# Ledger of designs, part 14: VHH binders against Protein PLASTID MOVEMENT IMPAIRED 1 (PMI1)

Target 1, 154 residues: Protein PLASTID MOVEMENT IMPAIRED 1 (PMI1), of Arabidopsis thaliana (Mouse-ear cress) (q9c8e6r131to284)
Amino acid sequence: LVRIGMQKLSCLLSVEVVAAQNLPASMNGLRLGVCVRKKETKDGAVQTMPCRVSQGSADFEETLFIKCHVYYSPANGKGSPAKFEARPFLFYLFAVDAKELEFGRHVVDLSELIQESVEKMNYEGARVRQWDMNWGLSGKAKGGELALKLGFQI
Short names: E, the ipSAE of ESMFold2; O, the ipSAE of OpenDDE; V2, 0.75 times the mean of E and O plus 0.25 times the DockQ between their complexes.

## First folded at step 8 (VHH; framework vhh_8ghr_2)

Design q01 (from n01 with E103Y L104E; at its last look DockQ between E and O 0.86; V2 from the best seeds 0.00; counts 0 for: framework grips, grease 24.6 > 24.2)
Fold by OpenDDE, look of step 8:
Structure q01 (fold): chain B 154 residues (1-154), chain A 120 residues (1-120)
Amino acid sequence: as target 1 above (154 residues)
Amino acid sequence: EVQLVESGGGLVQPGGSLRLSCAASGFTFSSEYWIGWVRRAPGKGEELVARISGSGDYTSYANSVKGRFTISADISKNTAYLQMNSLRVEDTAVYYCARDSPYEYSFDYWGQGTLVTVSS
């Protein structure tokens, strides 16, 4: 897809996968992984190493880094800020040995995070931001939560 | 035959730096494989330190080394690297290079390892 008139920004997305917590006892012993990929394409999926559930928790303590590009229209100098093209990423917890099990999927648009950060930098001068994510799980993992920390570098 | 050969280990003082190399043969770096560094400290089990995809676009780190260690790869040399900065005594271990199989969620080939000792 040709993006005429748009600029390309190189970005490093960081995803600290903290833990899956408050998991039902029935999940104890399962090996879990966290997958991060572009929403629209399956190519380039990144996964954590498997982590075994123990006492209702899987502590991953792993950070994933994804090199990617974000496209944007620059500010026009007439009061309109830069506008970024959507760059959605899909996050989900999965069972390594039972891929048929689904525990919920979540989407985060990287472009929104960048845009928010740029806007805040203009007002607050803060350059580095981190977003704590706590997502409820579904299916067999209902009642549990997946804890992540998102960041980016440009 | 697939082979991985580590080098670069040695003795360093706390706060020092060291760069490990992993020369791969018998296969080429590609998106199909991940190359990882796994360390085994005395009296401890194996710990994944860092991984890099064959393309170099994706990396992962244990939080214990994040911000201090950097994994990289030179595809033209079929070699992976681990730059270790701000070394700590607890980083003392035998460091192994390993190839991650995309199908088994495990490493299928290992090097012989290189010893890193951090001591004052």
Scores: ipSAE 0.853, ipTM 0.932, lowest interface PAE 0.3, mean pLDDT 91
Fold by ESMFold2, look of step 8:
Parts: structure tokens; sequence; C-alpha cells
Structure q01 (fold): chain B 154 residues (1-154), chain A 120 residues (1-120)
């Protein structure tokens, strides 16, 4: 919509999808996937290949890469820091053959990860560009968790 | 009518590089169709290697090849590529190019395959 006066930061978002774990026995045999998409634009999605649940686990071992942009207003001479426009991504586990099942949805805003990387460097002298995520699942998968690792490159 | 033609396979030593090509005909790369590389080693099932959207904005890799292999596309030539670096003996397989049907979660058209052999 309105990005006049803003600068564009090109990013490569990486999503290493490790596993869905501690799944109830009732889910053994289901084929699961993990979907990642831009939340605000409703653009297409990227998803893992299906992985079948065996003994309470689906081990995906697949990394997804998404080229994207984050718009920002640069820092100004009055002490205002750079301000990044929200760039939320939606993540969810799904069952390929039973898409009516819901296991929870999770949102991660890339702008907040970028901001955290900048602020962490300033306070602790370290650069942080990888995050481990372990999300509790809901619905039929209650008690289970989705493990993944997020990262980005500029 | 839809056709995928692989090329670029061969024999290389461990640590070497190889570039596979997949020329597509009967459709054009788009956000609705992706190209993937799948490999099959003797005595093993199919393993996803990499996928790329027609726009190039979305890619995926098996963790076993992440950081060593790069998928790319040249829309003007309707061709996808797999750059394979730091090759290992366990990368030995027949590599297939396939059209990814993202709505159906499966590959619907396959090439003939190209053999990659990594050995001393």
Amino acid sequence: as target 1 above (154 residues)
Amino acid sequence: EVQLVESGGGLVQPGGSLRLSCAASGFTFSSEYWIGWVRRAPGKGEELVARISGSGDYTSYANSVKGRFTISADISKNTAYLQMNSLRVEDTAVYYCARDSPYEYSFDYWGQGTLVTVSS
C-alpha cells in the first residue's frame, strides 16, 4: 500500500523443519506436512513433503527457504531508531489426508526477529540470527510439539 | 506433451562438483508449477533433493544436501538447474527432475533420470 519513503531490506528466511513429536498414538499412520506462508498478503505457501507419523513422531528433516522483503524507515538524526514494518508469517502442521483437523497456528513476525538481532548486538555484543522453536500442538495433536529452527540472511 | 529432459550426470570424485539441468517443455514455470529434483540410490527409496518455485522465491532442500546443493531456474530457457558441490559417495544416485504439483503435494511428471556416480 504505502511504502513511499521506506527502504527495502531483502531477506532469505530459512525454516528448518525438524519434527513433530510426542504425538498421540491415534495419529500414527497420518501423513503430516508443515506449511509456511506470508500472513498478510495471502500469497502462496511453501510446505514440506508429507511425512508419515511413526511411533508418535514425524521426522521431516527438510529446510524451506523463502525470499522476502521487510520495509523499514531508516534511523533519523533525532535519535529515532530504524523502524521495521511488520512481516508476519503463518506456520501450521496439517494432515494431508484429513485437512479438517486443526493442530494450531503460529505466527512469527520477521520484523521482530530483525529488531531483536539489532538490539541483542547492542546490549550483549552478540549477533543472533537463528531461533529454535518448540511449539505445543492443539486439537488431536494435544500434548505434542512442533520443533523447527528459524533463521534469516540479509 | 509435458516433458522434462535431464542432463549433466556423470562420474566425479569425492569433493567434486557437477551441474544438472532440466529442460521443460509443454508448460512454463510459474507460481502454479514448481520443479524438483528427486534421487534414488540402488536399494533405496526416493529422496527429495530440492524444489524451486517458478518465481524462484521459494526453495526447499533435504537437510542432507543443504549448504552443498543449490537449485535455480532460468525462466527464459524454461530450465531448472541443480548445482552440486562438495559431492560425497553417498550422493551417488539416479537424479530425476519432476514437476511439483504444490496443490496436490506430489510430483505429476518425471524425466528419465541422469546418473551421478561419486567414487574414487
Scores: ipSAE 0.570, ipTM 0.837, lowest interface PAE 1.5, mean pLDDT 85
ESMFold2 (binder alone), look of step 8: mean pLDDT 82; pTM 0.822

Design q02 (from n01 with E103Y L104E Y105W; at its last look DockQ between E and O 0.87; V2 from the best seeds 0.00; counts 0 for: pae E 2.7 > 2, grease 24.4 > 24.2)
Fold by OpenDDE, look of step 8:
Structure q02 (fold): chain B 154 residues (1-154), chain A 120 residues (1-120)
Amino acid sequence: as target 1 above (154 residues)
Amino acid sequence: EVQLVESGGGLVQPGGSLRLSCAASGFTFSSEYWIGWVRRAPGKGEELVARISGSGDYTSYANSVKGRFTISADISKNTAYLQMNSLRVEDTAVYYCARDSPYEWSFDYWGQGTLVTVSS
């Protein structure tokens, strides 16, 4: 896809996968993984190592790093801020040995995180930001939560 | 024949640095494979330390080494590296290089390992 008039920003997305918690007892013993990929394509998916559920929790303690690019239109001298093209990533928990099970999917737009960070930098001068994510799970994992920490470096 | 050969291990003081190398042969680094470093400390089980995709675009780290260790790969040399900084006594282990498929969650080839000892 040709993006005329847009600039390309190299970005390193960091995803600290903390844990899946408050899982039903029926999930004990299952091996779980967390997958991160671009929303629109299955290419380039990255997954955690499997983690076994014990006492209703899977502690992954793993951080994934994804090199990617974000496209944006630069700010003009007339007060319009930079506009970033959407860069949505899909996050989901899965069972390694039972991939037919669905526990819910979540989407985070990296461009929104960058935009927010840039805006905040203009006001506070802080460059490094982290977002704590706590997502409710569905299906067999209903009542459970997936805890992540998102960050990026440009 | 697929082979992985580790090098770079040794004795270092706490706070020191060490760089491990994993020379691969019999296959080429590509998106089909991941290269991982797994360590085995005395009296402990195996711990995955870091992984890198064949393209180098994706990496993963155990939180125990995040910020201190950096995995990288030189595709032209078919070699993976583990830069270890701010080493701690608890990092003492035999470090193995292994090949993995991102979808199998199992390493199919292993090196012989290289010993890293962190001691004052």
Scores: ipSAE 0.848, ipTM 0.929, lowest interface PAE 0.4, mean pLDDT 91
Fold by ESMFold2, look of step 8:
Structure q02 (fold): chain B 154 residues (1-154), chain A 120 residues (1-120)
Amino acid sequence: as target 1 above (154 residues)
Amino acid sequence: EVQLVESGGGLVQPGGSLRLSCAASGFTFSSEYWIGWVRRAPGKGEELVARISGSGDYTSYANSVKGRFTISADISKNTAYLQMNSLRVEDTAVYYCARDSPYEWSFDYWGQGTLVTVSS
């Protein structure tokens, strides 16, 4: 009964993975990847090609595109806005050859990005479809950051 | 045996377009095996250009080509394509089709390459 009366919105999620940077010297030489997956399932993870850390940085410069769907209830014309069902994605940096290392996990809900884009168009006339993210890393990578840009297309 | 055969390279002027093809045999496109395009330019090393999953649901591009190049696959023909638009002199390279192995995080089978020259 979760999706009774909802419509399906086909989306293309874009994840521009720029770099992991300001990494401790102890990480130089590691091969890193960035994984994106739906939070509710371990299946279907999408990741960058490996990038080796050199001088505290892994410069991925790779953009991932993921086809997905978001369910929503349309705006009803009586002032009730469209309501989007949650679509959370999990993002994390990992060491390709040492997956026991943990560097932190981050969650972004695509429905919230869509909602923000709709609200800024409606109230400010601004079209916002790209979000710059600079996430602090933890564990062995503490002090470092993961830089990426999120976007979507419909 | 696994084989990848590229075609569609040639000489093109800046701003022009080409479509490369990669015919695969010895395996079928799947969620387990991706197809990628890698290029080697004179005086440069290998550069990942684009990758696609067998289902087509997942793609990736080097930032240097995103918005200009489009990777696609036709599963019924077991063929991948790279549509290259708005070509620049810097895109001049030999383009290789390669199979991405998720277990090794590397390309394990390569075609012979097709030359793309952007000049005039």
Scores: ipSAE 0.379, ipTM 0.772, lowest interface PAE 2.7, mean pLDDT 85
ESMFold2 (binder alone), look of step 8: mean pLDDT 81; pTM 0.816

Design q03 (from q01 with F29I E32G; at its last look DockQ between E and O 0.90; V2 from the best seeds 0.00; counts 0 for: framework grips, grease 25.1 > 24.2)
Fold by OpenDDE, look of step 8:
Structure q03 (fold): chain B 154 residues (1-154), chain A 120 residues (1-120)
Amino acid sequence: as target 1 above (154 residues)
Amino acid sequence: EVQLVESGGGLVQPGGSLRLSCAASGFTISSGYWIGWVRRAPGKGEELVARISGSGDYTSYANSVKGRFTISADISKNTAYLQMNSLRVEDTAVYYCARDSPYEYSFDYWGQGTLVTVSS
């Protein structure tokens, strides 16, 4: 009902999981995974393969792809830009063998990335399709960081 | 009985292309399973190459093959595929398809494997 009159955009979200690094020594030997899912639901969550922490780092070397849709109201031609419906995704690092451990959660709104890209195309004439993300970790992984590269294709 | 049968392997030159198939039986891929391709190169351990969800909406690739390999599935045929383009000598390996669940961290069924040799 909320989407009446809105346009539907097919999108491929790409998440290159680079590494979890600067992890405390106490995490050495743990198998870690990165999970990406819609914020609202656990359905369709995608996870990396487990990666073992060694010398304070877990190098995942894996890229996840998520087919999804984004809804938007088109620009009205009177100076009002397209308005995208929020499409938040949840990202978190977890221990494969100890899921009770929390290392922090991060949310990225895909619609904001798309909006930013559209704006840059308008002002800079260049397509922006990738964002480097470096997120601080919490809990047992405090002091560490998760490095990702986010992108999308329309 | 759950079975996975690979085919399509062979000898190709660097820069060439090859398409592998994984025919599944005894279960339906779209029933919530994931299909993965894992390769074993001579003298190396197992490397996950690519994974695909039963719905086809989610895929995963090793960075070493990203942009060159494409995993797909045909639900009507209950078959997964691995399109390999721009092949390199280092892609030489036995390629296995395997079944996984979304939140399992090990594959429970494997095919017999198919050999891919990239050589000039």
Scores: ipSAE 0.875, ipTM 0.946, lowest interface PAE 0.3, mean pLDDT 92
Fold by ESMFold2, look of step 8:
Formats: sequence, C-alpha cells, structure tokens
Structure q03 (fold): chain B 154 residues (1-154), chain A 120 residues (1-120)
Amino acid sequence: as target 1 above (154 residues)
Amino acid sequence: EVQLVESGGGLVQPGGSLRLSCAASGFTISSGYWIGWVRRAPGKGEELVARISGSGDYTSYANSVKGRFTISADISKNTAYLQMNSLRVEDTAVYYCARDSPYEYSFDYWGQGTLVTVSS
C-alpha cells in the first residue's frame, strides 16, 4: 500500500573509492577493502579489491557501480513535493586479514542524494551528480579518513 | 574443467576501439561467479581493469579505465566482453580474463591472455 501511486526509478549508484589515508603506522602492511552494501539485505554487497597500506595510505583508485531501484511519488498540485522512498547503503572500511578490526560505518541514503540533485536542477533535466566524501575513521584507524566520490545515473 | 578463452586482441591506433571476449566453460557466469579483466604490461604487475557480477548488478573499474572501458556479459553465450574505447598507448598489455571469487578477494581461474597493442 505504501507504494500506491509511486513510480520506480532505476538508478546506477557510483562509488569512486579514492583512498584511506592518514592511517597510523601500526596499520602499515594491512590489506584493506571498502564494502558497499544495501542496508536492507545481507546479500548484494560489493567491495574493492584489497589494497595494502603503505606509509599510512591505501590508494584504492577503484570505482564500484551498483544497479538499484528507488520508488518515488511525484510532486502534486497540493503543494506536496516529490517524495523518494529511503534507499540506504552501508559503507565501511575493513581489513581483509584482520576481520576483528572495526573502523566505523557510514550510511548514505540514495534517496537523499537524488532529492538534492532534483532540487538543484530541473526534474526533467536530472543529471549525474558527484559528492565528495571524507569520513573520519574510528578504532585502530582513529585520525585517518576515507575519501570517496559518490554519484548516480538514471 | 573450468576454462576461460580470450579473443579480440590486436594492434590498434590511439583513440581506437577493440572488443575483447571471454568465453567461459565448466561453470555458469550467472551462478554468482564474477568475471574480471586483468592486464599486464611488460615489466609491470597485474592491474585490475574491470569486474562484473554474474547478475550484472555490480561492476567495478580501475579509475584509469573508467569511462573508456565497459564490461558486460551475455549469459546465453556464457561470455563476458570488454569494450575498450578511446584507447591510449598506456593501455598496451596482455589482457587476461579471470574468474573472480569475490568472497576470497582473488581470481582463481585465468585464461591464456590476449595481446592488445596501441601504437601508431
């Protein structure tokens, strides 16, 4: 019922994984990956190839693309703006050979990215938009950051 | 027996295009096995080029080829493809098709490779 009057939008989420940087020397030699998954299900995760930390940095330089769907209700004449159903994705850095380490988790809701893109451009002219993200890391990686560039395409 | 057979390599000028094919046998691409392309230039290590999930819902590319190369799969032919556009001299390498084990973060079966040479 929640989807009565909603339309299905097919999207391609892009995640350019640039680097994890400013990592403590104790992390040099670890193989790191970045995982992106749909928060709704355990299935459907994607991750970068492992990248070894050297001099406090793991330079992934890999872009992940995820096909997904977002449901929305168009704006109407009663002053209701377009409403996009939440579509959260979970992002986290992990150590391939030391699974017990936790470096923090971040959630990005694709519906919020789409809403921002629509509000800054005409709906009929929707374009791919990029968001630069720098997330502080936690745990063993305190003081470090994860650099990503997010975008989507319809 | 799992086999991967590449084809479509050759000599091409900068700015040109090639399409590589990877015919798989002994497993089904749609069964959750991923296919990747890895390249090796003379004197260089292995470089990821692109990967695609068996469902086609997930792809990845090295940033060096993003926007120029496209990976795809035709499940009915059990074949993956790499469309290579806007080729550069730096893309000269032997290109290997490999089966990706995403849960092991490694490629477990490799083809023989196909040479791509980008030169005037």
Scores: ipSAE 0.490, ipTM 0.818, lowest interface PAE 2.0, mean pLDDT 85
ESMFold2 (binder alone), look of step 8: mean pLDDT 83; pTM 0.834

Design q04 (from q01 with D100E; at its last look DockQ between E and O 0.92; V2 from the best seeds 0.00; counts 0 for: framework grips, grease 24.6 > 24.2)
Fold by OpenDDE, look of step 8:
Structure q04 (fold): chain B 154 residues (1-154), chain A 120 residues (1-120)
Amino acid sequence: as target 1 above (154 residues)
Amino acid sequence: EVQLVESGGGLVQPGGSLRLSCAASGFTFSSEYWIGWVRRAPGKGEELVARISGSGDYTSYANSVKGRFTISADISKNTAYLQMNSLRVEDTAVYYCARESPYEYSFDYWGQGTLVTVSS
C-alpha cells in the first residue's frame, strides 16, 4: 500500500480483557483465550493467557498492549480535519484445546477510535478515552458475552 | 542449555520502587518467544504479573499491577526487566522469570526466583 504524503503516528493500543460471561454450562472446564490481531494478517497476533471457564465465566483480568502505527493525512487548515487510514483489528475468543470451535469474531478500527478522540479533544478538551466493549458470542458460546475495554496512547 | 537468572530483589518500603532483571542464555529473544514474570506470594498460588514478546512490541499485565509495573527487554543484552513502582505490601512474593513456550500455552523454562519484600 502506497502512502505518499501521509504521516505516520506511533500508537499503543491497550486491550483490557475483562471476562467471558454467561457461558453455557457445557463450556465449563474449557480453557479459553482471547486473540487480538490485525484483520488482514495473522502476523503479530497477541493472545491472553488461557483462562478456565468456571460457573459459566472466564475471568481473564489481563491487559494487552500492542505497539502499532497509524497513517493519516494532516489537517489542511481549511476546515478539513486529519483523516486516518483504516487500521482494523480482529478480536475473537477461542478454545485453547479445541481451536476448531468458533465463538464469533469482532472487528474494531483503531483509526476510528483515534479520529473520534481527536474530534472530541478539539471540542471538549477530553484527552483520555476508553471504550467499553460487550460482544455477544456465537456457536457453542451462544448466549455468552465477551467484555473488553479498549484504549490507546499516542 | 536454556537458563534464566533473576536479580534485583530485596526489601523495600510501601510506595517504594524496585527493578528486577532476568538474564537469559541458551536462546535469543525473538518474536518466537515471550518472557514473563510470575510471582508466588506466601500462602497463595502463582500469579502471572507481566509478559513481553521477544520483539518487545507486545506486552501484557495483570490488572493488579497495571499502571505500577513495567516490563521491558533489552534484546542486545538478552535481558528482560520488571520495573516495579508504587509497591504495596501485597506485592510481597518470590518473582520468577519464565520463558513462554511457542508451542504450548505454558512456561517451559524458569529461573530460581528473587524475593521481593514490601514492608514498613
Scores: ipSAE 0.865, ipTM 0.941, lowest interface PAE 0.3, mean pLDDT 92
Fold by ESMFold2, look of step 8:
Structure q04 (fold): chain B 154 residues (1-154), chain A 120 residues (1-120)
Amino acid sequence: as target 1 above (154 residues)
Amino acid sequence: EVQLVESGGGLVQPGGSLRLSCAASGFTFSSEYWIGWVRRAPGKGEELVARISGSGDYTSYANSVKGRFTISADISKNTAYLQMNSLRVEDTAVYYCARESPYEYSFDYWGQGTLVTVSS
C-alpha cells in the first residue's frame, strides 16, 4: 500500500481527558479509563490511568499525546486543495475490571481536523487547533457524558 | 532484578527548573513496559505526574503539570527523564520513577524517590 505522490506530515495529537460525569449511581466504585487508539492498528493505544467513579464522576484530568503521521497530496495548482489521507482514531471509556461493559465508541479522523484548521486559516485567517468534545455515553453509562479536548501540533 | 534509580532532586526557588533522571535495569524500554513519574507530597496521596511508553511514542501528563513538565526517554541509555520547568511551591514532593505493569493499569516497580523542594 504505497502512497504515490503523497507527502508526510508529522503530527502530535493531544487528548485532554477531563472527566466522565453524570454517571448513574450503579457505576460508583468502578475504575474507569479512556483509551485512544489508532484505528488502523491493534498495537497502538494509549489510555489514562484508572480513575475511580465517585458521586457519578471520574475526574481524569490527564492529557495524552500521540505521535503520528498524516499523508497528503499537495495542491495541484489548478485550484484543487491539498487532500489529507484519512487518519482515524478510536476513543472509548472502559471499566478496567469489567472490560465486557460497553459505553460507546467514537471515531475522530485527524485528517478532518487538519482540513478544518486549514480552511479556517485560508478563509478567515483564524488558527483553530483545539476542539472541545462532549460525548454522550451508552450502555450502563447512559445519561452520562465524556468531556475531552482534542488538539494537534505540527 | 528490576531496579529503578532516580536522581536530580534538590532545592529550587519558585519559577526554577530541575531535571530528574530514572536509570532502569533488569528490563528494556523497548518492551511493552511504560515508565511513569509519581509524586507524593505531605497531605496528599500518590499523584501521577507523567508517563511515557517504552517506545517513546506515547506520553501523558497530569493536567496540573501539562505545559511545564516534559517526560522523555533515551532508549540507548535505558533512562527516562522528567524536565520540570516553572516550578511552583505546590510541586514540592518526593518524586518516584515507576514501571507500569503490562497486565494492569498500575505500577509494579518503584524507585526509592528523589526529593524536590520548591521554596523561597
Scores: ipSAE 0.614, ipTM 0.858, lowest interface PAE 1.4, mean pLDDT 86
ESMFold2 (binder alone), look of step 8: mean pLDDT 83; pTM 0.839

Design q05 (from q01 with I35M; at its last look DockQ between E and O 0.90; V2 from the best seeds 0.00; counts 0 for: framework grips)
Fold by ESMFold2, look of step 8:
Structure q05 (fold): chain B 154 residues (1-154), chain A 120 residues (1-120)
Amino acid sequence: as target 1 above (154 residues)
Amino acid sequence: EVQLVESGGGLVQPGGSLRLSCAASGFTFSSEYWMGWVRRAPGKGEELVARISGSGDYTSYANSVKGRFTISADISKNTAYLQMNSLRVEDTAVYYCARDSPYEYSFDYWGQGTLVTVSS
């Protein structure tokens, strides 16, 4: 490992990009994409194929999968709880043919999703590993929302 | 001189499996040039099926096929594969291998297509 005293957790981040919804009529006909990238580097970006806005919606219906790692220090039982190193991902909607337009950016730290999964179980005793997100958009897309589902597998 | 040649299509019953291959020449799988599968069913436009980066670290799938189809690549053979499991009648289409640049947001080179027919 490159990190002193930490263990490596190999993960597959899943990003189900459902739709951009409730978009103003002025956006009809635009080709939109959703980009997911590691926040700390230029490398490791993935995006959906372009989807054209029709009747205020771009229905992506595409799931992105990103292999990644999260480093952590296990709990030692003497007042040092398990600590996960931050693994932030940047998410944003963009217009393919007008990349100067900005609709807002969102950051999700995979380490926080893992922490929540460790701390919570559903009624069947399984770890929570899927999160529905509905993010408000800004700029030309103000009033609209980006609907997606995040998950991970080990 | 980019060429993409699909193979592996055919007739299969619902619930069956097929494996498609796409042999590429004139370029090498890389982070700049990814491979994808696109399908066209009668009366439908082009539908993305799956994409893969050269490293395999990034894939994407249409929601209609995720969990049933698996894209993979063998860079030493410059070949992409689509393993299609749990096939359904609605998967009937001509399947095209296509070169994808995620930075260009388009498929720029296409194979000739291979027909997959799912019927009882």
Scores: ipSAE 0.576, ipTM 0.844, lowest interface PAE 1.5, mean pLDDT 85
Fold by OpenDDE, look of step 8:
Structure q05 (fold): chain B 154 residues (1-154), chain A 120 residues (1-120)
Amino acid sequence: as target 1 above (154 residues)
Amino acid sequence: EVQLVESGGGLVQPGGSLRLSCAASGFTFSSEYWMGWVRRAPGKGEELVARISGSGDYTSYANSVKGRFTISADISKNTAYLQMNSLRVEDTAVYYCARDSPYEYSFDYWGQGTLVTVSS
């Protein structure tokens, strides 16, 4: 994809993987991992270390950092803010020993987070933002949820 | 033969800093491998401290060290590093360097370890 006239921004995405919680008893003993990758490509996937489910919970307590680039069109000085190209990341919980099991997939667009942050900085002067994510799980993990904290550094 | 040799351990006061090095031989850092630091404190089990991909684009940290420790790698020297700042007494442990494949979820080679003691 040719990005004529666009600027490239270096970004460090941080994903604190807190825990998978309220998991069915049938999942106790399973080793789980969390994967973060670009939505459109399988290359460059980052995974947590395996965490064993105990009493319906897997406490990962691990933070993943991903160096990436975001492209944007700068503000034109005529009242239009900078526009960022979509940069979607895919998040999913998986069983290390049973990869055929799916517990749901979630997508977060990093560009949206950055844009929101930039807009708020203009109004509130806040530079550092964090987003708490709580996603419901599906399949065998139905009723459970995955807790993450997302952030970025420019 | 794959070998990992740690260095840089020692005695430091709380709040101090220390930089560990892991010299690798028998293979080259690449996207195929991750390098990690694992520590074993007295009376405790192994704890993953930090990992870095061969490209350096991906890193991971235990929350207990996040913001204080920084893992890095110099491909030209085939060496991984762990910069440890704001050290705490609870960071006292033997620190091991280990090689990992991102798909195996296990480290296949380990160094002999280097002792880090944080004490006033």
Scores: ipSAE 0.874, ipTM 0.943, lowest interface PAE 0.3, mean pLDDT 91
ESMFold2 (binder alone), look of step 8: mean pLDDT 81; pTM 0.814

Design q06 (from q01 with T59I; at its last look DockQ between E and O 0.84; V2 from the best seeds 0.00; counts 0 for: framework grips, grease 25.6 > 24.2)
Fold by ESMFold2, look of step 8:
Order: structure tokens, then C-alpha cells, then sequence
Structure q06 (fold): chain B 154 residues (1-154), chain A 120 residues (1-120)
């Protein structure tokens, strides 16, 4: 009986993976990848093609698109605004040739991005459907950062 | 026997369009095996162009072609397509269809390639 009274919104999550930057010299020559997947199921993952670190940077320049659904309860006469069910995605940078070696994990909930976009449209008249992210890396990549641009389409 | 056959290459002027096809045999598009397009410009290394899962739920583009190129798949024909719009001289390359395994980080089977030339 999950999702009683909810409607299904078809959504396309876009993840522009720009670069992993400011990496320590010890990482030069490693092949890195960025994986994006649904957090709750662990299935349906997508990742970038491998990108080799050169001069402290892995320049992916690749955009991933993930078709998914977000359930929501529409606004009604009870004074409740539309509510979107959580849709978390897990993001991580990893070494392709040493698959257990990861450099931090990040979670983004698509429902929160949708909610923010709706709120910005309602009182600023602006459509906010793209978010520039610069995430700090961990482990052997500490001090480095992962540059992404997130977005969605309905 | 896995085979990939590209078609649709040719000569086109800047700003023009071209549609590439990749007919696959010996396997079916699935969660384990996708189709990708990779290109090699003269004197350059390999560059990912696009990848698509059999369901179409997962797609990837190189940023250099995003918004201009569209990858699609017709499962009933076991064929992937690359619609190339707003072509530029920099898109000149041999375009290869390849089988992609997103869980193994590699292309394991490649077509023979089809030449796309964008020239005034």
C-alpha cells in the first residue's frame, strides 16, 4: 500500500560531470570514474567512461542522463502544498582499476531539487533547474574536489 | 558471434545533419550490455560520443556533443541510432559503434567504423 493517493512524475536527472580537480600528484596516472545510482535499490547505476588523471585533474566532460520516477501528493483543499516523496541518488568518485578505492560519497535527493525549483518559480518567477556542485573529496584525494552540474527535466 | 555494423556516414556541410545506425547481432541490448558511439578524429585518440541502455533509461553524452546529438535505440530491430545535428568541422571523425558494459568500464566489441566528414 505504499504511495497511497500519490501520482507519478516522470523525470530525467541530468549529471554533467566536469572534472575531479586539485588532486595530489600521487594520483597522476590513475583512471577515475564517477558513478551515479539510486541509493535505495543499489541497482540501475550509470558511470562515466574512465578518465586518467593528468596534472592533478581528471577532465570527464561527460553528461549522464537517468530516467526515473518521483511520486508526489498533489496539493488539495486541506491547505497542504504538493509533497514529493524522497528520491535519493548516490554519487561517488572511484579508481577504475581498484574498484574498492573510493574518494567520498555524496547523496542528492531529486525530490528536494524539484521542491526548490517549484519554490523559486512561485515567488521569484525564476526557473531553477540546474545546480553547480563542487564537492570536497576524501581519502587519498583529500584536498581535491569534484565539479558537477545537476539538473532535471519533467 | 557478436557483430556491430555501422552505417550512415558521409560528407556534410557545417550546420548540417546526419543519422548513424548501428545494427547489433549476437547479443541483445540489456542492463549488462549497452551500445555506445566512440569517435576518432584524424591524429587524435578515442572520444566517447554517447551511450544508451537497452531500455533507454540511462544515456550518456560527451559534453562536446550534448544538445546537438541524440542517441536512441530500437529494441525490436536491435539497433542504435545517433542523430547528429548542427554539425561542426570538429565533428569530423571515424565513428565507431561499440558494445559497452557499464559494470566493466570497457568497450569489448567494435564495429568497423563509418567516416563522417564535416567540411565547407
Amino acid sequence: as target 1 above (154 residues)
Amino acid sequence: EVQLVESGGGLVQPGGSLRLSCAASGFTFSSEYWIGWVRRAPGKGEELVARISGSGDYISYANSVKGRFTISADISKNTAYLQMNSLRVEDTAVYYCARDSPYEYSFDYWGQGTLVTVSS
Scores: ipSAE 0.509, ipTM 0.817, lowest interface PAE 1.9, mean pLDDT 85
Fold by OpenDDE, look of step 8:
Structure q06 (fold): chain B 154 residues (1-154), chain A 120 residues (1-120)
Amino acid sequence: as target 1 above (154 residues)
Amino acid sequence: EVQLVESGGGLVQPGGSLRLSCAASGFTFSSEYWIGWVRRAPGKGEELVARISGSGDYISYANSVKGRFTISADISKNTAYLQMNSLRVEDTAVYYCARDSPYEYSFDYWGQGTLVTVSS
């Protein structure tokens, strides 16, 4: 991908993995993990430590930090705001002992979070933002939810 | 032979700081391995404290230490560090450095541990 004229921004993505909740009883005893990786590449995946499901819940209580770069075109001073290149990350819950068993995939574009934050900073002066994510699970974990908190530092 | 040697433990007052070191030998920090700190408090089980990838691009913390502890690595010295600030009495534990096996979701080599005591 050619990025002529673009600027590179160093970013620290934070992913607080709170818990997988409301899981079916059939999942009790399973060890689960949460994986975060770039959407387009398998390289650079980060995973939580395994957490065992108990009484329909897996409480991870772990925060993952990912150092990455985001590319953008700077504002031109003529009313056009900075434009960030897409930086999608893939999130999914999986069984540690059966990696082929996943319970749903979700994508979050980091560039969108940054863009939103920059816009709000310009209007509201807020510098620190956090996004609470609650995603429904699928497959054997249907009815359950994965709770995360996303943030970033520039 | 793979070896991990911890140092830097000691007695500190609440609110104090301490820096632990983990000197690794027999292997080099790389993207293949994670280095982790695990602590064992008296009467409690093992708790993962922090992990860092060989590249340093990926880090994880237990929420109980997030914002207070900082894990880092110096590849040139093949040494990992745990900077512990704002220490609490409940941080009292033996702290172990361990190498994370990428395929086993477990640590395959451990240091002997270093004792951290937080007491007034």
Scores: ipSAE 0.863, ipTM 0.938, lowest interface PAE 0.3, mean pLDDT 92
ESMFold2 (binder alone), look of step 8: mean pLDDT 81; pTM 0.816

